# Miniprotein binders against a7ua95r516to809, part 259

Target 1, 294 residues: a7ua95r516to809
Amino acid sequence: ASLSLLSISDLVPDLQFIFFWMSNAIEILYFIQQKSPAYMQTIELMDDKAGSKESLLSATISANEEAMTILEEVIMYTFQQCVYYITKTLYVVLPGLLDCNPFGTEPSSEQCRRAAGVCVCAVCVMPEAVRRVVSVFQTTSDLLQQYQVHSEIQSQMFAYLFFFTNVSLFNQLIDKGPARGWFQRSRVLQIQASVKILLDWAKGAGHNHLAQKFFAKFCSTVTILASPPQQLSQMSWKALCAEHPSLKPVQLHRILTQYQLMAELGPLPIWQPSSEDEAYIYRTVDLLESFENH
Short names: E, the ipSAE of ESMFold2; O, the ipSAE of OpenDDE; V2, 0.75 times the mean of E and O plus 0.25 times the DockQ between their complexes.

## First folded at step 17 (miniprotein)

Design jl2 (at its last look DockQ between E and O 0.92; V2 from the best seeds 0.82)
Fold by ESMFold2, look of step 17:
Structure jl2 (fold): chain B 294 residues (1-294), chain A 86 residues (1-86)
Amino acid sequence: as target 1 above (294 residues)
Amino acid sequence: SDEAEEIALDARQMIEEAQRLAEQGDHEEAIELLLESVEIAARSGDPYLLVKVAIYAIILALQTGDEDVIRRAEEVLRRAKELLYS
């Protein structure tokens, strides 16, 4: 399929092809890893009357190392190709999460059932933008299970997809948030509700730990912005750093600056950075996250 | 033991030629030679020859773009796995 495709459903045939061959490479890699010690031992216990046992063992070790190296390269290549296709669709659909209104939209009860898989009358309903992101994750999960991809590789794939999602959402919020009005409290609460739907999907899919780990920066940002002014204004810089260790000093400083503007607060002395952090709040090169840090 | 060594040598030579053909772009010839080599590799008693056949079938399928070569690579892989896991 063409890389100009916008939906995950259009990429399914390409993903099915790559998952089939990747799954087989993984299967063979794990097979030789499991069986290699026993096979080497049979050679070591062999009758050495001809004096050839050491040569055979050396050749077998070399063949094992070569096979593992090639299989790991194939798995890495196919994994990267799958991630490339999937993140192309995520790149297109993720911006909509920051603009959608899960409280003001009245989606059909069928959409709510399909997305949540629970109550038809849930307080938080699934907007189309959130549905598009969940669909990418769910389709990926279904394909990985269909091709019986090893659970470790499935976890690695979702770790990267959650990393990509976090970086994309965080960077857009920080970079575009002032111009888009995304720091308004009602807007932050809408974003928080949309992210909760994604977190609920991840928990139901068995990836809760990965989502908590890789969404930490974006979730911390939204948590701070959603905090009531009376509570947040009483927390020191040191306390905020301790509560939100995923945020760099420049990032926390920027978030608090936007919060002050939204809440119409003047500068607060207790939000002054610690002496050790003062130099780091001016490192604007560190403000946005890199997609290369995974 | 001399017969087993000859079988292993034959399988290894066929696999190396298939790899050479694939590098030259002769994908149909490469996959046919891999298919022929799978049974000989199994007779050699060296499981790593079967592993190599499976690996090259996977690589060829991923690089070729030819649907007929891909179908044959699936056949080679299926057979290599059957023999390897037995």
Scores: ipSAE 0.794, ipTM 0.945, lowest interface PAE 0.5, mean pLDDT 85
Fold by OpenDDE base, look of step 17:
Structure jl2 (fold): chain B 294 residues (1-294), chain A 86 residues (1-86)
Amino acid sequence: as target 1 above (294 residues)
Amino acid sequence: SDEAEEIALDARQMIEEAQRLAEQGDHEEAIELLLESVEIAARSGDPYLLVKVAIYAIILALQTGDEDVIRRAEEVLRRAKELLYS
């Protein structure tokens, strides 16, 4: 019950707090990494008064290692906390993306926070369900920029968030898609358009490579399902495997089987798995994606 | 110098005591001691003491629910950074 009401806006104060301290920890870590060699060299150049230099150098190395270790732990902790909060919000808003009709005339009545009136920015003209997802990512981006978080950490954050989003959307589509009619071509085209809006946002935000990489599986699934029966029925199993390498054989087989049922196609010999893949198409444990492999 | 070593020892002892206090839940006393230790650490000429103060300020801020302790931790951190970049 309580999770369904949680917006990214409600988490902004908590995220601001964590990002502030994370950014400072990263800054101190980089300071150490940059200054330590020069400092150690300064110690090495000191006059060796009766073994004091070696003891000082050893103590400095130890202090450096301790400081680096503790900072890395703090950064990891704060990063995990941020991811935890953001992914909770994504978990709530992502299901709406699959039911979204982006071709509907629903006016985005929400005022852009950046404008005093009806904003016609790309985010404000988005369907509400897409806008909610984009808002999570945009808020995350804005906070990372506000606190000047190092670009590598930003990249890692978005990599994980896109991974999480892909797994969530893929698993929902595979598991619930047949029952919810998401495999119908008209619905698939809606999903495809919604995802394109999200990918276009990611491209505009500078995360195009990460988005293409981490959404590959979901995009492949949607691409197959969006394909006209006349086109898809001409593609062999081997050709589909080659075109969609992000899909496991069991996943591709499931998609094609459900497509066949939905399109009322008879058995298609051309979609028969290769002898090499035949053992893998029955591995139902590999059907859904895991969150653990990131 | 012998004086710098004595100052460094004093700063280390203060930081260690602040850590002990923080671990006991005495966050207010811990942050006050850290604030005092910043200037002493700077006088030692050892940048790692300033780094250590900054780290413990960050940790204490993340562990405490007290807004005044958090604010003081921000001050400690700010001052430690100022001195590290001086």
Scores: ipSAE 0.768, ipTM 0.934, lowest interface PAE 0.6, mean pLDDT 90
ESMFold2 (binder alone), look of step 17: mean pLDDT 85; pTM 0.831

Design jl3 (at its last look DockQ between E and O 0.92; V2 from the best seeds 0.81)
Fold by ESMFold2, look of step 17:
Structure jl3 (fold): chain B 294 residues (1-294), chain A 86 residues (1-86)
Amino acid sequence: as target 1 above (294 residues)
Amino acid sequence: SDEAEEMAIDARQMIEEAQRLAEQGNHEEAIELLLESVEIAARSGDPYLLVKVAIYAIILALQTGDEDVIRRAEEVLRRAKELLYS
């Protein structure tokens, strides 16, 4: 069976369909939540005829709970379908971020310099690998706006996408980094620059706090690896744990080991794990993140 | 009031039958019955009957794959929302 390559543009019709019905379910759910108290009060204030009022109120409460339950299930189902399709495209395009060089000149960059000038060409020089990831996020944002999906649900969608992005990038860096040469400082700086473009997109799109929250593990990893030896050698294990609370002891230990190898430093006493953490640095089953743990 | 109670009974029966038809795979019959039930549910004075019509139209559209059923579900939903928000 051949691996099917999925692009976000191929999935737009399916996403448009799902977003239409999801947005309508959300709209009705919020309408019920807003109007239910007033409707119940209307029933309570009417004249009681042979006890009919209490039976009507009870049936109305039951109908409200049934409606909310079904709508929540529909919304959850459609939301999960959307994230499934979007994350499948994201999974395909994310590895390119770790291999690309955002400092390199592309043919489109040369055309922009000749046509418009250096400042405009800098805007035009986004690496293809970064552009593909941004395109997934931007297409998702455009669709959510097109179908007027409630802002709370839009935020939850990007929380999932940023969580997924963090797990995918972190796991690939940790798992494949030695074989791919990604722990070399020049490569880490390239990765850092590429991820900054994504973080800038998230900030401009109004999702800065979500990106800060959900990219924390990957960003911490890259920050440590990009640090100059002079700066990093002054930080103890406890200080590094405090600066990077998103990293598990086994993860921090692995990152510092890779840093020592690439910088040819040898073991540093100041990086000795605390007695509390020492047992955990050997738990290699905790090294990689689960896409389900969040 | 007696007219509204009769409308509520009629709407509930139509919605229940539409649900059974959908479970049996009879999507065209189910959506036609939902479409017929919209105005009856509105005249009942019970907003939760309109909500139920809208919910089942959404569910049927998500299940079916039939373009004509989806188009009719959109009409049911549009009308149910118009009546519900008025």
Scores: ipSAE 0.792, ipTM 0.947, lowest interface PAE 0.5, mean pLDDT 85
Fold by OpenDDE base, look of step 17:
Order: structure tokens, then C-alpha cells, then sequence
Structure jl3 (fold): chain B 294 residues (1-294), chain A 86 residues (1-86)
């Protein structure tokens, strides 16, 4: 019950707090990494008064290692906390993306936070369900920029968030898609358009490579399902595997089987798995994606 | 210098005591001691003492629910950074 009401806006104060301290920890870490060699060299150049130099150098090395270790732990902790909060919000808003009709005339009545009045920015003209997802990512981006978080950490954050989003959307589509009619071509085209809006946002935000990489599985699934029966029925199993390498054999087989049922196609010999893949198409444990492999 | 070494010893002891206080839940006393230690650490000429002060300020801020302690931790951090970049 309580999770369904949680918006990214409600988490902004908590995220601001964590990002502030994370950014400072990263800054101190980089300071150490940059200054330590020069400092150690300064110690090495000191006059060796009765073994004091070696002891000082050893103590400095130890202090450096301790400081680096603790900072890395702090950064990891704060990063995990941010991811935890953001992914909770994504978990709530992502299901709406699959039911979204982006071709509907629903005016986005929500005012852009950046403008007084009706904003016609790309985010404000988005369907509400897409806008909610984009808002999570945009808020995350804005906070990372506000606190000047190092670009590598930003990339890691978005990599994980896109991974999480892909897994969530893929698993929902595979598991619930047949029952919810998401495998119908008209619905698939809506999903495809919604995802394209999200990918276009990611491209505009400078995360195009990460988005293409981490959404590959979901995009492949949607691409197959969006394909006209006349086109898809001409593609062999081997050709589909080659075109969609992000899909496991069991996943591709499931998609094609459900497509066949939905399109009322008879058995298609051309979609028969290869002898090499035949053992893998029954591995139902590999059907859904895991969140653990990131 | 003998004075810098004395300052380093004092700063180290203060930081260690602040850590013990923080572990005991005495966050207010811990942050006050860290604040006092910043200037002493700077006078020691050992940048790692300033780094250590900054780290413990960050940790304490993340562990405490007290807004005044958080604010003081920000001050400690700010001052430590100023001195590190001086």
C-alpha cells in the first residue's frame, strides 16, 4: 500500500542528503589519489635522520590505505542507498509503461517544474506513464549534476538503473504479457513507441550507449513482437538468434510460441530450434532475467 | 618540527576519541571533538589527519539522525577541505 504512493519527488530530500555525502567522499578519495604520490615523494626526499624516514613512509602508506578503504566503503554504501531508493520508485512506475498508449490525446496537464505554466518541452508532452519513468531518471541526473558527482559514478548509476528497468520490463512482458494482451501487435506498437520515447530521452541525456546496451533484451523482444506475421514467418530460428543475440534460446522460443498463438499461425518449421539449442529451450529457469547478475 | 609532531599526536588522539564516542552513540560530543581536531590536524602538516577528520565527519553525518550534528559535520568537512586545498 505505502509503496504505491511513493514518488521520486518524495525521495528527493533523502537522495540529496546521500548524494551530498557521497560526492564529498568521492572528492576526498580523488584528492588522496592525486596527492599521495607527491607527498610520499616528499618524505622520500627528506634527510634520513636515524631511520625516521622509513617509519614515516610506512605510517603514511598505512594511513593512505586505511583512508582509501574507508572512503571506498562509504562510497559503496551511499551508492547502494541511492540505487535502493531510486529502484523502489522505478518499481512503482514501470508497470504503467507497458499499459501506456502513447498515441492517445491525453494532455499532460502537469506543469514542468522548470517553467511557470504549460511547458511544451519534450518531457511535458510525454504520455503520463512515460513521463513518470523519465522523471525518475531526470531527477537522478539532475541530482548527480547538482552535486557534481564524478562521471564514472554517474555512468555506473545509470548502467544499473537501465539494467534494472530492462529486467523489470522484460520479466513483466514475458510473464504477464500473454494474459494482458501485450503480445497483440497493436499493444506492442504502443510499448515500442513508449520505449522509444525513453530511449530518446536517454540519448538526449548523454546515455545513449548505456541505454542501447542495457535495454537490448527488452528492445529485441518488442521488435520481434512488433514484426508483421508475414515478415517474421520468413525468418528462421537461426536468423532470429543472430539478429537478437541478447535473447537466450528459451526466451526466444517463448516469444515465438506466444506470437504464434496470438497471430493464430500454425506450427512453423522454420522457427524450429537448432539441435544445438534444443536442450536450452526447455530451461525455464533461464526464462526470466535475474537482478543478481549485475 | 617537535611542535608539528605534538600536534599530530594530539589530533590523532582527538580523532580516535571522536570515533569511540560516535560508536557509543555520543554523536554530539564526537562532532565537537572532530571540529576541534581540524585546526590541530592542519598545524601538524599531515594531510592524512585532515582526510581522516573529513572521513569521520562524513561517516558521522550518515549515522546520525540529529540535524545539528549533521550541520556541524558539514562545517567540519568544509573546514577540512579548505585546509586540504590550502
Amino acid sequence: as target 1 above (294 residues)
Amino acid sequence: SDEAEEMAIDARQMIEEAQRLAEQGNHEEAIELLLESVEIAARSGDPYLLVKVAIYAIILALQTGDEDVIRRAEEVLRRAKELLYS
Scores: ipSAE 0.761, ipTM 0.933, lowest interface PAE 0.6, mean pLDDT 90
ESMFold2 (binder alone), look of step 17: mean pLDDT 85; pTM 0.826

Design jl4 (at its last look DockQ between E and O 0.90; V2 from the best seeds 0.82)
Fold by OpenDDE base, look of step 17:
Structure jl4 (fold): chain B 294 residues (1-294), chain A 86 residues (1-86)
Amino acid sequence: as target 1 above (294 residues)
Amino acid sequence: SDEAERIALDARRMIEEAQRLVEQGDHEEAIRLLLESVEIAARSGDPYLLVKVAIYAIILALQTGDEDVIRRAEEVLRRAKELLYS
């Protein structure tokens, strides 16, 4: 199937299957972790018939370790499969977020999955491009809850998904932004509003801390680009570095250079990198974020 | 007891054979052995044998494309869990 036609709804059956088995594997692992100490103590309290107790204890320890190892592998495998499917859908819908005009009168077209008929919930009133992204996250959340997946695994999954989303949006904005006109203030304000809707959803879903952490780089970029020229031109390189610590020097320099070109400000000495950062601003390999570091 | 040890040995052999069959791609025979082994494992009194049955039911379900095998794996898992929590 063409990647362009793949929706999260199409993957729900596959995800349900994986989440079911993952949840059960986690449950069994938790059972072992909780019951094993008591079971071993029971063996330790048995009457020491010549050497049988020690052999039984050793065999039990070995069986525990084997079982835990295999379960961890199963959990990792299923987790990776879920992430693969979900990120595949995100890859398709995320570009639309950058082109979205949230201030436009887009009709509240699609029914909320939670209600039959016209729904006026926060998701249904979202711009279509934002709603598509939120739908991926909401579907993921709903499935994790449906299968009662352990909260730690849920947090890890959302951490990765937000990481992936941030990297994808950041890289697209940096790479394609100038050519697409996304650095124009009006377009940046649209992007900022769209991202705010997504962050508000994440806050409502209980993932505020993770969203703030993992979207920091993209949000910093958008914040800088949304800043009025009169304000931003008064900020020194050091001040911008301090305010936006998630940005590497090369990234900040690229953003400011493109901003300068777009706003026709000419060279601004106040944005000149420090002598310490001067070597780093030319590291173009560090300009785009990598997906491998998570 | 000598009987419990014999039962545990039998269950272990069945589970090991089921594991081998899963690894060989003989999912139908594997699930049959798992279904038989879950009840034997329960009689052994060794919870790790039940855990092992559950694990291989999960693995088998994830590896098979056969809906009947998946359904039977769910049954093995359900039964193993019931017995683990009893």
Scores: ipSAE 0.794, ipTM 0.942, lowest interface PAE 0.5, mean pLDDT 91
Fold by ESMFold2, look of step 17:
Structure jl4 (fold): chain B 294 residues (1-294), chain A 86 residues (1-86)
Amino acid sequence: as target 1 above (294 residues)
Amino acid sequence: SDEAERIALDARRMIEEAQRLVEQGDHEEAIRLLLESVEIAARSGDPYLLVKVAIYAIILALQTGDEDVIRRAEEVLRRAKELLYS
């Protein structure tokens, strides 16, 4: 339980232990899957002098199924243990992303645009809050590679970590955003820049497609909030739903409500939900995302 | 041959007993049997006996808190893999 207060570096020995045994279980499972057909053929080509070949083949198939079942259970158990340790540290460090200033000295967008040749803005210098999150992802990636974990399992691990990150950030933004001032335009732009650093890490690590998929809800939210009023006010509810399919009607409605408050806009007729969506904008049970995979 | 069948039977009995000992929590006796059985399983000609030895070494290492049992499980696993891949 107290592991939720620890950094990823404190958990490395425990993760190394679990990764070592998990990677070996995966290796043996892969070996069995690859070699089983050839071994079964060897049995089928034997002389059937006493009619025992069918019994031997049946027993061999049973042994293969038993071994695969046990190995899959071991892999699932060790995977869940790794995820448990890693997400405990993510849960602690992710809120800082919403409070940090990746620009450092609040540089103007004009400074960043003009300084393309020599960048001195916060985009070149990773804020500590972002560094803590990247460190969790990078440490996980390094351990998976060190122990030669199968690429499919590595992808599943990052799919879950990105899913967890998206849910945590989205829920905190929706739930705490009004009280924390996170819907102010300058803050939204800072959040957008911080998320870009994470997306750039994921792209460089070979996980771009997973990040695009699993960060979609949070990224859509920030994109809407960062849009200038003259641009967003030209987009109908239908157009916004089409541009942001990851957002449920209740979520889009809440985001637009916060945008109206931030920009001091009155209700806009063009943002009126379609008749089929009107029943869903009041479903508060659908507002926050679940950490459990649906 | 009859010798290979007897070796396979002996290996299977040892592995089944090790499995029961793991389930009962007798990790010291379980790892002793697994370590003894790895070479016998290899001589049996049945690769799934070596696979079982490796599997229970992994399970034992994950269940125990005993560093000496873990160290011996690592050796059993390493040897079982060498024999499987030969």
Scores: ipSAE 0.799, ipTM 0.945, lowest interface PAE 0.5, mean pLDDT 85
ESMFold2 (binder alone), look of step 17: mean pLDDT 85; pTM 0.820

Design jl5 (at its last read DockQ between E and O 0.93; V2 from the best seeds 0.82)
Fold by ESMFold2, fold request of step 18:
Structure jl5 (fold): chain B 294 residues (1-294), chain A 86 residues (1-86)
Amino acid sequence: as target 1 above (294 residues)
Amino acid sequence: SDEAERIALDARRMIEEAQRLLEQGDHEEAIRLLLESVEIAARSGDPYLLVKVAIYAIILALQTGDEDVIRRAEEVLRRAKELLYS
């Protein structure tokens, strides 16, 4: 019940306000960046009868630098405020994604029930936990489009939201996974399917390259855990590092340890770290990711 | 050109006073001066005076919390952009 107080819908008015002023600051910044060279050139071509051309040009350069500096500070401030509000809602809803079952039956709507007699309804298979995460991303996308935010700033915002999502899911899985049973194979396959729904949303929204880049650590983790034991047991440590460069040695070692336990492959280590990595597989300070790695 | 320089000086003076009022937290007087300065800044021929008016309207709206001041900041911004982009 307490989690419902952090829904993205409750934050829309505050986000609308911030997006309006941020989008205007961005618009003006790009305008002066584009127009400044031509304006400076008109000053250079002026008739210098009064001898004031160099003073005017110097003052104009200073005014341009001042304006750009202030606009960049305003944009940074408003961007950080938007991200703060959005990530607080993401932090609340993301853990449920690790507990849901995208393969199982969820309560279906009457509209979806009527359609199920004719076709497979993808809406009926989307768990509520996944829907809540998608709703945060979709609401953010809708607001960015509504206020015509420059595409580069939209990309930066989703890059951060995907980074935040990756860190949150990875840390929850590593930290709480053994106690919650999240490393069992059937559970891993459910998690993999839920992540695919998020990746499909990102692709449909035009952010596929950002999702591929910023979900890499969590996706690598799930890919390893979902691998058949016969195939994974035959891969060397170095081959796994090469296939999954986003994983630190301590992270890969922890994932493989949990995999070996849950696949019941015996107590003897199967994957031997390289001599250069062996020094790092016990660095538990490096196990969890920081939300400050930007 | 002498009239344009006089107009630019007048606009600059008003915008500098609005900036000081904004820094002091006197949002009501700051927005009043910004609104009065928009047309004068446009007549100056210096686009960076209009840019400053727009910037300070944005900052003021983000800081004030007063709905009436925000509404007037929206009007200042709208008008400054119309004049700037023309």
Scores: ipSAE 0.802, ipTM 0.947, lowest interface PAE 0.5, mean pLDDT 86
Fold by OpenDDE base, look of step 17:
Structure jl5 (fold): chain B 294 residues (1-294), chain A 86 residues (1-86)
Amino acid sequence: as target 1 above (294 residues)
Amino acid sequence: SDEAERIALDARRMIEEAQRLLEQGDHEEAIRLLLESVEIAARSGDPYLLVKVAIYAIILALQTGDEDVIRRAEEVLRRAKELLYS
């Protein structure tokens, strides 16, 4: 199937299947973890008939370790499969977020899946491009809740999804932004508003801390680019580094250079990297974020 | 008891054979043995045998493309869970 036609709705049956088995594996693992100590203690309290107790205890320990190992593998496998499907869908919809004009009067054409008829919920009033991204996250959240997946696994999943989203959006903005005009202030303000809608959703969904953490780099980039020239030109390199610690020196330098070109400011000595950072601003290999570091 | 040990041994053999069949891709025979083994495992009084049955049901469901095998795996899992929490 063409990647362009893949919606999160199309993956729901597959995701439901995986989440069902994942949640059951987690449940069984939790059962073992809770019951094993008591069971072992019961064996330890048995009358030692001719070394049978030690043998039984050893066999029980081995069975526990084997079971836990296999369950962890199953959970990891199912988790990876879920992430694969969800990120594949995100990959398709995320580019639309950067081209989105949230200030446009695009009528919300799609009904909220939670309501029959015209829904005025926060998701339904979102711009289509933002709504598509939010729909992926909301569907994921709804499935995790439906199958009562352990909260830690939910947190790990959203952490990864936000990480992936941040890397994808950041890399696209840095790489394609100048050519697509995304560095223009008007476009940046659109991007900023679109991201704010997404962050507001994440806050409402209980993932505020994770969203703030994992979107920090993209948000910092957008914040710098959204800054008025009069304001940003008064900020030193050191001040910008301190305010935006999520950005590597090479990334900050690239952003400022492109900002300077777009705003026609000419060379700004105040944005000159420190002697300590000067070697790092030329590390182009560190410019784009990697997906492998998570 | 000697009887519980015999039952446990029988359950283990069945589960091991189910695992072997699963590894060979014989999902139909594997699920059949798992279904039979659930009740035997319960009679052994060893919860780890039930856990092992549940694990193999999960693995089998994830590896098979057969809807009937998946359904039977769900039944094995359900029954194993019922017996684990009893």
Scores: ipSAE 0.795, ipTM 0.944, lowest interface PAE 0.5, mean pLDDT 91
ESMFold2, look of step 17: ipSAE 0.797; ipTM 0.946
ESMFold2 (binder alone), look of step 17: mean pLDDT 86; pTM 0.838
ESMFold2, fold request of step 18: ipSAE 0.794, 0.802; ipTM 0.945, 0.947
ESMFold2 (binder alone), fold request of step 18: mean pLDDT 87, 87, 86; pTM 0.843, 0.844, 0.840
OpenDDE base, fold request of step 18: ipSAE 0.775, 0.784, 0.778; ipTM 0.936, 0.940, 0.937
ESMFold2, last read: ipSAE 0.792, 0.801, 0.801; ipTM 0.946, 0.946, 0.945
ESMFold2 (binder alone), last read: mean pLDDT 87, 86, 86; pTM 0.842, 0.835, 0.839
OpenDDE base, last read: ipSAE 0.772, 0.780, 0.778; ipTM 0.935, 0.938, 0.937

